# Ledger of designs, part 7: VHH binders against TLD domain-containing protein 2 (Tldc2)

Target 1, 198 residues: TLD domain-containing protein 2 (Tldc2), of Mus musculus (Mouse) (a2acg1)
Amino acid sequence: MEDTLSGEEGEEEEEEEPAPAPAPQDPVEPQLTEASQVLGASEIKQLSLHLPPRVTGHPWSLVFCTSRDGFSLRRLYRQMEGHSGPVLLLLRDQDGQMFGAFSSSAIRLSKGFYGTGETFLFSFSPQLKVFKWTGHNSFFVKGDLDSLMMGSGSGQFGLWLDGDLYHGGSYPCATFNNEVLARREQFCIKELEAWVLS
Short names: E, the ipSAE of ESMFold2; O, the ipSAE of OpenDDE; V2, 0.75 times the mean of E and O plus 0.25 times the DockQ between their complexes.

## First folded at step 1 (VHH)

Design o07 (framework vhh_4orz_3)
Fold by ESMFold2-Fast, scan of step 1:
Structure o07 (fold): chain B 198 residues (1-198), chain A 123 residues (1-123)
Amino acid sequence: as target 1 above (198 residues)
Amino acid sequence: EVQLVESGGGLVQAGGSLRLFCAASGFTFDDYAMAWLRQAPGKRREWVALISSGGSTDYADSVKDRFTISRDNAKNTVSLQMNSLKPEDTAIYFCAVEIYYDSSGYYEYFDYWGQGTQVTVSS
């Protein structure tokens, strides 16, 4: 605008011009079948922005949690039967750290590594960090009777869970080029939740 | 040939204890998880306890803190110590193992079962 008589103090911020024509609204926050004991609403919303487009808007169904179903990897495998959709593993350790993994398919017993490059690891420290597939190998998920492994390379696992679902580990791995997900490489699980997104 | 033989069942009063045994043969015992399941008259078979090849254990909620599963790899045996028995624990108890995986990539959790041992808890 043109000069006014008052040129000394007029430091007002004006609202930006009206936005372009309305676009479709962003997807709403996911609907959970039960409340999470691991992540709050803010963390759930942040994490959902990194999920593959094919599961955007899908409800999160709680299939397994340690506080309800006990600390058993074998029981986790059993409760995954009949589910083919992707899974979110949410963990809180005894130090209060929140982290986990997204698996492109259900957690199951396997002879070798399975899954796709949609698989990723994450941590809240307190900022969300997402560790996506690097393309260096395809060691996404392996389910043994005594352990669950996600990410590998050079004998280290990005996330390793003991069959007792109490002991776990996290190490940098070639699959995800991840940081240690907890404060230290070995941790003790306080709560594990498995959510199916289909 | 795979064979599982259960023993140790019997009649006991409520609050009593029993120890069940399973003798396994025909496979490399140390490499496989072993489980105990039970079936009451007219009911579906239900899982009770599991012990992995590495020695990790898991229990059904109904038996937690009362039952203890253990294995002796030198003798190819798995055992179930049953304490504080209740009338609702009355069932035939079965030993089970998972050995085979479907070649298509699907898995059955328990492929082999013994004939069972009867446990009767009087009210």
Scores: ipSAE 0.000, ipTM 0.151, lowest interface PAE 13.6, mean pLDDT 81

Design o08 (framework vhh_4orz_3)
Fold by ESMFold2-Fast, scan of step 1:
Structure o08 (fold): chain B 198 residues (1-198), chain A 122 residues (1-122)
Amino acid sequence: as target 1 above (198 residues)
Amino acid sequence: EVQLVESGGGLVQAGGSLRLFCAASGFTFSDYYMAWLRQAPGKRREWVALISSGGDTDYADSVKDRFTISRDNAKNTVSLQMNSLKPEDTAIYFCAAEGEVTYYSWDTFDYWGQGTQVTVSS
């Protein structure tokens, strides 16, 4: 579908500027620098319960999103420059499915796979499913100029994003023993957000 | 023994062209990202152009549409064609090789050449 930037035309009311989040009531409750256009408050709270203890309570800083920065993997890499901390990738496809990945390190170009066993994939279908490292291999993240891959096994990737950030795929992989994250193996990205947690 | 040797630098008038070459040895060249970076006097090194093992390219905004990076895996060489040169392109140009690359990072490369001087007169 060409309508990856459908926009909610017909919004006559101006959106009120969101108030700052209150002080954390729970050590796990995240503070976001912006509102997510992919996940609601309930989904964010659920996902935060599965983050590694070392980043619990860390603010989520939006460093890239397709609606603001355009649909370009190379721009995502550039905006990751200078960040070393872990990253949450949040995706919504054209069917409204919400899914993504937690990367132990910033998203970057690489010759081979990098990252640690803290890396995981997730989906809301509508219940949250988190696919943790199985220990089978260490194929966590691989960044190429024209594709980003997370999880691998028999040549298929748990999450695969084209450099155009419009086309993507999800397949079961040995790294995470994941289910297909979207409703189907091939999907179109409606919105992608990259959040740094440090 | 790993070696990267640059050549092709020199003096050129504004609006002119130069072609830089980098000859690589001592590693599996075809597996590596290759890059050109430059350093002007008193400045930090900056990234100019990048080419993947598969031939995909990327460029800094300041040189886009003027410079072209290419590689020849059979000869273990990477080259940089520089057109429409400007005085601000004056710098020492370095060839670098890397298995893992960070955009706009001047210090993440595995191997570096010694550099070749490019001087563009007004």
Scores: ipSAE 0.011, ipTM 0.307, lowest interface PAE 9.0, mean pLDDT 84

Design o09 (framework vhh_4orz_3)
Fold by ESMFold2-Fast, scan of step 1:
Structure o09 (fold): chain B 198 residues (1-198), chain A 120 residues (1-120)
Amino acid sequence: as target 1 above (198 residues)
Amino acid sequence: EVQLVESGGGLVQAGGSLRLFCAASGFTFSNYAMAWLRQAPGKRREWVALIRSGGSTDYADSVKDRFTISRDNAKNTVSLQMNSLKPEDTAIYFCAKHPYWGSLYGMDVWGQGTQVTVSS
């Protein structure tokens, strides 16, 4: 289970360029295995319009949430083992802000950045903003033992989560040309949910 | 019963230094990350610094390179060394146990805090 990773950041080679997505279509509301404690029905519907066509209509299976499973990134990695499908990370912070990320593949420990250009960051502030891949670099997702990072290229990460899943950060990055996802660059995680879209 | 007792606050001039202490009891201290939060008058509490059980640290951008958090597991103590203090650092400082969102919003109040006042 435990891998000793001694790679450098950005060494993992990215897969094939993602297929072009059509414009958002009329929603097919996803079936969730459980109720989300982060997003309401309206937010779920809005966000689902921006998911890749290949997962439209797929059920959202709750693999991990901090209120049920505790505040541990290592536990999130363990509960992700065996899953290969894309993942939706939903976060609510101490200010009640809702934001997160879509990962083209399961959240896992890695030697460098992995994933594809389907990966994006989002925030509700109060309107939904989706920050898609710019094509500038391929620094989508990197999983270390004590931190999870999504987006890079400007010395900071678009989304950074501490291994204890109670502290995080969001900064503009070249990968997504994103805005700060929370109201402030450093935030405290009140709830994190990881949904697998099988 | 979780109890946190903060001390070390006081009045200091801009550019000065203070060291804050937090004595913890009622839980297995070495198993938890510890944080410092602060609340300025009329503002919400904000996170300042964090130290994990293994000793790694993190800081809010506003205090990075000026503040240093440390812990002593044998004494169940977490401390905050504050250097190059600014008037904007004036606040009541609270220590908090992971997860600290409840403390950040005043739901998990384990201590009374210690007042830090920085004069211009």
Scores: ipSAE 0.007, ipTM 0.167, lowest interface PAE 9.7, mean pLDDT 83

Design o10 (framework vhh_4orz_3)
Fold by ESMFold2-Fast, scan of step 1:
Structure o10 (fold): chain B 198 residues (1-198), chain A 120 residues (1-120)
Amino acid sequence: as target 1 above (198 residues)
Amino acid sequence: EVQLVESGGGLVQAGGSLRLFCAASGFTFSSYWMAWLRQAPGKRREWVALIYSGGSTDYADSVKDRFTISRDNAKNTVSLQMNSLKPEDTAIYFCAADLGYRYSPKYDYWGQGTQVTVSS
């Protein structure tokens, strides 16, 4: 934010090879408070490598899941009350497709879009694809009473969830320049999990 | 003080039926979503059925077409009619009340639970 130069290719610096990091002996995998019904161990490990450094290694606490708590977005909002930390949404649809989103902050009702550029969308198709913020806009997360939206631009949402948490949609959006997360633009949710990373 | 009291649990043979009741007090019942959840031996609690304040209903796949949830706002009761019971339905059944979308620091209200045992 100052008039400091970025990139000092013109100056001579005494640079030495940084000490190599020791070979990973024990991979630091997140500790989940219970087993995921959406992702297996390999998917969790892959996804965890893309989490922001500030939450790497933090435990994943299951705050909401449809199999336990029912298919209701209003109930998800209610169970998010009291949480301010980032949230990982994991979804599996009727085709067995696994996808979701990382939200920089708790899922909540809002009058407009909120969140930060840490927010991203992802899908396993079958390889993990992570769609990070493009910088085009700041339409990260918006919680309406009967719908949840993540990513926008040109009127479509990167991820859209109906208040019934059974119907959803995914479209390319300017926020994340994402591919359709499921095999088709409109899908039915078989399981949704919301994990708080604090 | 909010209170939810379940009744109607018991022993039944596979293929039989039971009706569970939940009597609610201490809150504006008609404004709340009412749910039934169960906890089987060695498993975590799972959602079974939900009835919204407006009367629409949702069911877990495992009980769909066998269980029916209903409410009586005049009597502050929610009921669960369980038909075609299976040994896998053996669990403690809990009544719960949800404030829906309200911003409240209060958690879901829970009853003490009622035992349902289905013999093979």
Scores: ipSAE 0.000, ipTM 0.172, lowest interface PAE 13.8, mean pLDDT 82

Design o11 (framework vhh_4orz_3)
Fold by ESMFold2-Fast, scan of step 1:
Structure o11 (fold): chain B 198 residues (1-198), chain A 119 residues (1-119)
Amino acid sequence: as target 1 above (198 residues)
Amino acid sequence: EVQLVESGGGLVQAGGSLRLFCAASGFTFSRYDMAWLRQAPGKRREWVALITSGGYTDYADSVKDRFTISRDNAKNTVSLQMNSLKPEDTAIYFCARGLWSYGSEYDYWGQGTQVTVSS
């Protein structure tokens, strides 16, 4: 199984958007395996209202956080191995801003963009804003060895995380038509949590 | 005492294949990332392939789709399967142990094994 490819390299895991969501049901309050250091109970409850119906009421399992596991994107990828299903990334920056992303699939290294239109970005400013898929492109998630990207359209990303998990950026992108998630386009991560919803 | 011992190098014709092995001892192998790097005469050491403690793999662009890195935690062994070898792959190949918290830092290296690809 050895073919030398020119161009994009390897197979992409890009998925089509699922059918339009059914009418929303009242979500069950999620049970977390441990306390979040990023979001309070009120924020968790608000964010839960925007999760896809298929994961409503699923427990949130903390698989990675920077305060416990260190500031390394490569370690985040490693700790995601063996997990399937969607992931919530919760971030708090140097200004105390809380924001993040819902990924339809586990965070992983990839050859190209992967994920589905269930993927979204969010911020609390302090009002919750959720930036859902626009349908313009399918650039949901791309995991490189030294950066994680969510949303694209112009070479900048809706959410970009450096391999050091200390530096990050947020820019408007065509994928989500999002606002800058932090108070400024470039920010420093004070805490990142990755929660698997099983 | 941490020890990494490479084997499997040799002379091969262009288009041929070789499999390199790295036998590790003196540490809990399953907890560490392992990598292969190479150094051609007069050049800097070049990273070739990585396998994490969790089994994730990555490759330098120059070897993608030709090389496959694997590990056997029961045998404390890292292997590099090298297919479609080119003269440019001629180098001494080193096995390295990755630091637990940083993917690009290596604290122990093997002595290296010579790979020579003739045209």
Scores: ipSAE 0.000, ipTM 0.121, lowest interface PAE 16.0, mean pLDDT 83

Design o12 (framework vhh_4orz_3)
Fold by ESMFold2-Fast, scan of step 1:
Formats: sequence, structure tokens, C-alpha cells
Structure o12 (fold): chain B 198 residues (1-198), chain A 120 residues (1-120)
Amino acid sequence: as target 1 above (198 residues)
Amino acid sequence: EVQLVESGGGLVQAGGSLRLFCAASGYTFSSYAMAWLRQAPGKRREWVALISSGGSTDYADSVKDRFTISRDNAKNTVSLQMNSLKPEDTAIYFCATDRYPWGLTYFDYWGQGTQVTVSS
């Protein structure tokens, strides 16, 4: 009641469709509206293999990045207001670590957790690791005025971003059973990019 | 060192317009966000308008659709166009710049302010 009711998004119990047809050779390489300052072409291609089939072939549109738009979570929310499609958050920290999240829907202010089990966390350390939904809870994304949180359930967040978009944290959480995404639990953001896939 | 100097304040009748200017020096202006804040007598300083290094703008609800912030990187100047002024807009107006390049959170550097007085 207090929480945002995004009903069916968090109510995935069973796979209703069988496995897809025999895998094609590769999904087409995504077309980005501009170059990423976080991931190179190889990383982008690797990450694309783990995106939900429904967004395969969709262009990646850069709607926010800290180097262009500044370090403000409020600004990120504002620039997301025109979008309902899924979002890739790409981060690079002060140690040069690259990691982030795929959100099933746009990043926004919310009263409670929202999103679907398509949501995942990832890191390049340097090998790509993708932390998918475990099914244990539906704590995918929560947007507060002063913080953005992705994944919870262990009293800690899989990915936590301060409203200043300079400080962040990553901890194991029940939602994704993830490893710490950076080299340390607390990190400083050097660059954050938000890409809409629609 | 960062220096910010406001100008353009004055006395205007309600419904009138003023344009404020802030001249910045001592840093790489084009890399920093700029904001306008105001403080009325006996009240806390409040944020009014913001412009990022990339040109994105944001406004307090009390001034939305009436005020327009803009910047000129060649002149190291930020401006605030104030239209449809109300007596409630009477305050000292300060410009401020963020602590960090491309930041939008820590507006630690302020000028001395310029007085705006709106008569009914």
C-alpha cells in the first residue's frame, strides 16, 4: 500500500514461454547514439549477450552522464521522466573498475521497490560477471531523493548511489546474490552513464 | 581563487523585470555548474535556479516559468532573467559555483550578492 504497486512486474513465478528458438549466431552489435566513456566495444558486445530478448536490436540512447550533466541524482531522475523503457547504468570508479546495472524500467523516484526480475547487476573484474535475480525477493530498484538502491534483502544494497552521484557502495544482497561490484564496498564514481534501450 | 561578483539588482514594481549578472574568475568556469540562490531578511537562503556545465537547467517551483538562467562561457558570466516579479521575490540574490567540476551538489563558493526589491 505504502509501496509503489508495480504488480505483475514483481510477480514472476514461472516461465510461461518455452526456451527461444535455436540461438542465432549473435545478436547484432548495439548502435549507441554516442561513444561510451565507461565501456569499450568488446565490453558492450559482451554485456549485450545478457540483455533480455525484448531489447535485442534496440539502440542505446545516452540520456544522462555525469561528465556532461553533472553529478546529481535529482538531474538523473528529471532526465528519465520522458522514458518508460529499460535502462543500463554504467559506472567507472576511481580505481578504474567498470560495473553497473540493468533496470527493467526507467530510473525514478519511488515510495518502494519497483521493477521486474529482468533487473541485474554486473561487473568487469576484468571478466564479465552478471548477477541475475535469485527469486528470493523483489527488491529491484528504489529511488529516494538522496539515494538510489538496487537489490536488497540482507540489510545491505547490491548497488547504492548517493544523491551526489560521487559516493556509492556495493554489498552482497539476497536479490542478486552478487559479489561486491567494485574492489571495495565503498567507492567514488568517476563516471556514470544512463542508457535507455528503446 | 574563485571569485563571483553579482550585479543587476535594483528596485522594480510588481510585474516588472530585472536581469542579474554574475562575473566569475579564478577557475575554469565552463567546467562548473552555476546556481542562483536568494535570502530574504530573517529567512534561510533558498535555491532559485541552476545551470549545469552542459547547459541543463533547473528551477525552484516558486520561480518556474518566470525566471530563466543562462550562461556565456566566453565571458565567464551566468545570468538570471527575472520576469513577472512579485513582492515575495524581494531578497539578496547570490550566484554560486559547485565545488567539483561537472558537479551539481556542493555549491560552496558564493558571491556577496545583489539586492532585489519588488514594490507592490
Scores: ipSAE 0.000, ipTM 0.120, lowest interface PAE 16.1, mean pLDDT 83

## First folded at step 2 (VHH; framework vhh_enristomig)

Design g01 (from e08 with A33Y; at its last look DockQ between E and O 0.01; V2 from the best seeds 0.00; counts 0 for: pae E 20.0 > 2, unsure alone 58.8 < 65, grease 25.4 > 24.2, placed apart)
Fold by ESMFold2, look of step 2:
Structure g01 (fold): chain B 198 residues (1-198), chain A 124 residues (1-124)
Amino acid sequence: as target 1 above (198 residues)
Amino acid sequence: EVQLLESGGGEVQPGGSLRLSCAASGFTFDDYYISWYRQAPGKQREWVSTIYSGGSTNYAESVKGRFTISRDNAKNTLYLQMSSLRAEDTAVYYCATDEYTYVSGSTEVYFDYWGQGTLVTVKP
C-alpha cells in the first residue's frame, strides 16, 4: 500500500578510491503515437523525467485535442471513456505559454476531488518548473460539467478550465504551492491536448 | 434521430473472412468514438473493438491480430474486417456509441445508441 520515501538529513560520504570513467546514464525517451502541437521533443523529454515510474515504457496516446476534436470539455470527458489514466494535459495559451498537469487517473465528471499525490502541475516559463504535491490537502482533480479544476485551497484553483476549453485560470494553491502557470492569472487557450500514458 | 445500421453478416467457413459495415446518421460522426460488440447464443454481450475520433483503436484480447476496426468519416461508416474466423466468433454483432453525462445537482445520465445487429455464423 505505502511507497513512502523517507527524508534524509545531512549525510557525509566516505572517501572513495579514484573512480573509473563515468558510466553514461541516458533516460528512456517516451514514444508518442503522434506529434504534439503543444510541446516539442526537448520539452517532452524534460517533462518525462518527472513522471512516476509506472508510466515508463508506455507510449503516450493522444485521446483528445482541441484542433481535431473541438473546444469542448464535454467532448474531452467523452473521449476519456474507456480509459483509467494516467493523463497528461498539455496547454498552450494565446500568449504562447506552455503549461499543464499530470493526473494520476483519467479526467472525468466527479462529485468531489479525486486523484493521488502523483498529480502535479507544470509550466515552461522560461524553463520547466514542476509543482509536486505539498501534502497540505488532497484536492487533486475535480470534474464538473462546466469546469475542470486541479489543485485547490483558499477558494481558488491551481488550474481551472471552463466548459468551452477556451478560458482558464491559474492561482497559487495549497495542494501544489504552485506559481501562476500562465503569464497572467487569466488566460485563453490556443491548444489543449490530453494524452493517456497507459 | 440517431441511427446505426449494421450489414455484412452471413455464414462463413472456419478460417474465412467477413467485413461488417455500420452506417451512422443523426449525429456528428467525426466527434464520437464508436465500437463493435457481439453476443453469442446464451452468453452476455461483450465488447470487441473501439475506434476513437482521432483514429486510435483498441481490441478485446480474443480478437487481436484477427479483426481490424476502421472508419470512413466522409461516408459516416464504421467497418470491422474479420479474418481467421473461428466457431467461437459466431454471434450477433452490434455497432454502438456510448455517451456518459453527469448533470450537476442531479442523477448521472447515460445515453446508449445501438444498431439492430448483424448475424455472423461460422459453420462447424
Scores: ipSAE 0.000, ipTM 0.098, lowest interface PAE 20.0, mean pLDDT 80
Fold by OpenDDE, look of step 2:
Structure g01 (fold): chain B 198 residues (1-198), chain A 124 residues (1-124)
Amino acid sequence: as target 1 above (198 residues)
Amino acid sequence: EVQLLESGGGEVQPGGSLRLSCAASGFTFDDYYISWYRQAPGKQREWVSTIYSGGSTNYAESVKGRFTISRDNAKNTLYLQMSSLRAEDTAVYYCATDEYTYVSGSTEVYFDYWGQGTLVTVKP
């Protein structure tokens, strides 16, 4: 009785080499409908990395700029009509400081604050600083005929712009725990751009 | 390898002018913002001026109206024209550029390249 030891050749399960982790998708450089007069390519690339994933790959459409459309908050509101997408506000003050805000939705007239925790403030000082929602309050964006406000606390605003889009202010606020976005708490606007990301 | 080389420093009288240069190699200025910093003896380094890739500029309040930052992308060179110099402008001046990195869901912006600096001395 020859015990034929059937050597079970254990099929070495070729461990399927885990599919190489998809190469970190090079952050998709945003496509602008026109050149920014505020930010250059480097600054745009840096800022784009801080945008919500839901707008990744979306083009940036210039809806308003002061150099083209004049210094008018009311005109900004009017040109934002028909847009529902998030908005990137880019500012350059008279001192050449660049800063701004991301709004989770279109900029509009409102009776109270609106928006979501995706809203943030930013400044190039000269390095990019991003000030995200703290969770302390929900005072994201408010717009009336005389002013646009972003972030609030203790009677101060993270970013405030007057009706002429000429004077502005920036103070630390509880919404974003931001630094002053400009070199000074009060500033004059040289250029403002509003980009819709949809 | 990225290199930054400052030049143009020296001694100057109060009210005088001086032009600094920063020659870059290993990268181009076209897609980067570049800054001047200075460090006075016994003081912390302070920001002086930045020129962004789009050509926009900003200045520290202490130098505004007296200093002018510019660049020549064809020469890959940064400049700082200084006028109405004061004793308090005495410092080593440094050229620097930032790198922006995205790692594991976090973003960091920092100065990763610095020159050796050039000394500016404002004295009677």
Scores: ipSAE 0.015, ipTM 0.256, lowest interface PAE 7.2, mean pLDDT 88
ESMFold2 (binder alone), look of step 2: mean pLDDT 76; pTM 0.761

Design g02 (at its last look DockQ between E and O 0.35; V2 from the best seeds 0.00; counts 0 for: pae E 13.6 > 2, unsure alone 62.4 < 65, grease 24.4 > 24.2)
Fold by OpenDDE, look of step 2:
Structure g02 (fold): chain B 198 residues (1-198), chain A 122 residues (1-122)
Amino acid sequence: as target 1 above (198 residues)
Amino acid sequence: EVQLLESGGGEVQPGGSLRLSCAASGFTFDDYAISWYRQAPGKQREWVSTIYSGGSTNYAESVKGRFTISRDNAKNTLYLQMSSLRAEDTAVYYCATDEYTYSGSEVYFDYWGQGTLVTVKP
């Protein structure tokens, strides 16, 4: 009685090679409602990589620009009414330096500083430098009738704009540990744009 | 009620001069900045110049050195002296002011005139 040992060939379950991780989706270029007078396509692409994930793929809507709307901080506040989304401020000074800020929320009048740790400053000098929240303080954004302030420490602001949006200043501050955003600590504004990303 | 009324527009040859006026009423004229804007046919509105309450002025680069903004507070009138006019200066020119009122919260208004047409042609 030859016991035919039927060798059960164990079907080696071919471990399905994990599907290759989806190729990193080419960073979706932001759609602007109109052309920027401050940044070019290259700068926009570079800056978009530093935006919070929650605004990725959101269009950029121009809510205010000095070339259209004039040099008035009050007018900027007025035009921000009805918007709650994050704001990208783009500046070009008289020296041609490009810099700005990302605000986690709409720019508004406030009694104190507001915003979140998503707020940052940036400068193209000529390479993009991004200055993120340090965690040292929460002095992100403050707006009054006479000035807009972003970042603060030791009585200085990372970005300061006057009520006429004509003069500004930039100093290192504890909020962002930024460099001077412009070539000089004090600058004159040639163009300012405010984009809502919602 | 705030009213702004532009005047002084017309046809002018290239290199010519024109003076626009904006008569203002219904607000304390001397406490506010007042501005000129223009809109060319088929183009977006653009800022031209502002004169602030303190008398300081700002100009768009395209008009700097050619245009002069001024105000007569006694007459509640804004002026724009335009010189060395160019074809690209052809537009409807508007005066505008921003007003804010405080009634428990700050409320902002913008007021615009009806505009005056400036045509620069040979």
Scores: ipSAE 0.690, ipTM 0.870, lowest interface PAE 0.6, mean pLDDT 91
Fold by ESMFold2, look of step 2:
Structure g02 (fold): chain B 198 residues (1-198), chain A 122 residues (1-122)
Amino acid sequence: as target 1 above (198 residues)
Amino acid sequence: EVQLLESGGGEVQPGGSLRLSCAASGFTFDDYAISWYRQAPGKQREWVSTIYSGGSTNYAESVKGRFTISRDNAKNTLYLQMSSLRAEDTAVYYCATDEYTYSGSEVYFDYWGQGTLVTVKP
């Protein structure tokens, strides 16, 4: 389109610059199927840098969240049916602390511990800390009807959640040599999300 | 046949109160957790509150301190006392049992009521 000016009154010393192109989005950047109620964009980006390469480029699909699905571990297991994982558990507690786990496999009922050394625990305080496998044992994930455990050794769990997904606990454990993930060893869950990354 | 029937909805002004009821039949009411959910127009259904078979309770943060869940096992009835209502509480409210057993091959059950409308506006 050609604009016609009534006389040339102005000084046209500047060339018209095309609008800046939008910043390129890194293909490695995670794409979520919906917004998280636990982590913001900054936290999601920070955490994604620690995920194993095999999940890169796969969208994060929300399979379970307590605000939609209710506070029930059994409902979490049901929503996990048909998924093989890997899974990202994101929690926010009564103190506003954000923490959780990456599981190499889907969260399910089990008779014993399962998973692989890709499994890790994490917390924001507010800076991200990631607690990777130590190699001391293979106690990654265990799912009972009324409790979920991630990381163990000497009778303590890195992350423990009760069957109504209301109370939980965190203690240093041999699997991850983690710090307590919340502000206190015992916490109340405000929101829990389970994301499948495959 | 499992049935859950909600009642007590209606129109209230902001800051008002309502008491919802859910009449249950066709199952052993005392043995199961029972919950309230709500669905605002154009939104997905969201959890509001649960009362467990042992009598303990849990609440969504958005309603904590304003809503109280209770049950009367003699009447097979679940209640939700709502106070300090806000425009954001406008929704259809559902009761649901969320107790179930999962072991791959085991029977699963999940039951919902038909809902009762709560409208908060002048």
Scores: ipSAE 0.000, ipTM 0.277, lowest interface PAE 13.6, mean pLDDT 81
ESMFold2 (binder alone), look of step 2: mean pLDDT 78; pTM 0.778

## First folded at step 3 (VHH)

Design s01 (framework vhh_enristomig)
Fold by ESMFold2-Fast, scan of step 3:
Structure s01 (fold): chain B 198 residues (1-198), chain A 119 residues (1-119)
Amino acid sequence: as target 1 above (198 residues)
Amino acid sequence: EVQLLESGGGEVQPGGSLRLSCAASGFTFDDYAISWYRQAPGKQREWVSTIYSGGSTNYAESVKGRFTISRDNAKNTLYLQMSSLRAEDTAVYYCATDEYVGSEYTDYWGQGTLVTVKP
């Protein structure tokens, strides 16, 4: 021990001044009702930073997944009935690529395109890329009996899912000016999850 | 009327093998994708494997490399060859198919066959 307590000089508090503008806090980590088989905790955290403010921090409720419910788009539509909130579609393909879409409203059968400019496509390639609305058109989501489409322009879809939920495609589209979400334009789905954020 | 009837379940020791069959009737078997699902006691039903009308197959990660799905269109029969069975494979196994009639979706399920992997 020393004769006298001679510590390092502590940091002196500056005189009281107007509070500095607080730095934005990270959104709270979303609570998932079940573990995702598509995205890990890091990917979920990264993706949650791009969600619209109105649903930031909302719990993610698993409404449909192919590993439990099987590979059928019509079954997805039926399990989405009764839900009105926005939806995250998370996909992993047979090559292990992770990608998907955020839909401003529930996935449903429709006669035309629906949704809002909150809708976006994303991929982890391996870096997260988010493809937001360009303002070029409003072709956000269209649910046909045998296919689900997100993003369009010039006859191609940013994300296209067959009614069998096994075959899919991704092409650049005017709605999102997206890159191909998978390694190639046509892919085979390994796991699809639909999460409602309400 | 669409009917599915599973058979081939039973008791087996870890590492053993079983072959499940699903006899189908009442629809044009060749035109349909048909799947195996399973439900363990106290758990949710989960998808195991699908074989599509064109003959391509898909498998849950937990069974890939151990289970083989196949179909015999001449006999209207679906098979699941299970090998290297584990305690976690203990479940009632169901075959299922989907049908579209106009805008109405109907799924058909068999009654199931019990597989018990005893330690």
Scores: ipSAE 0.352, ipTM 0.626, lowest interface PAE 3.1, mean pLDDT 85

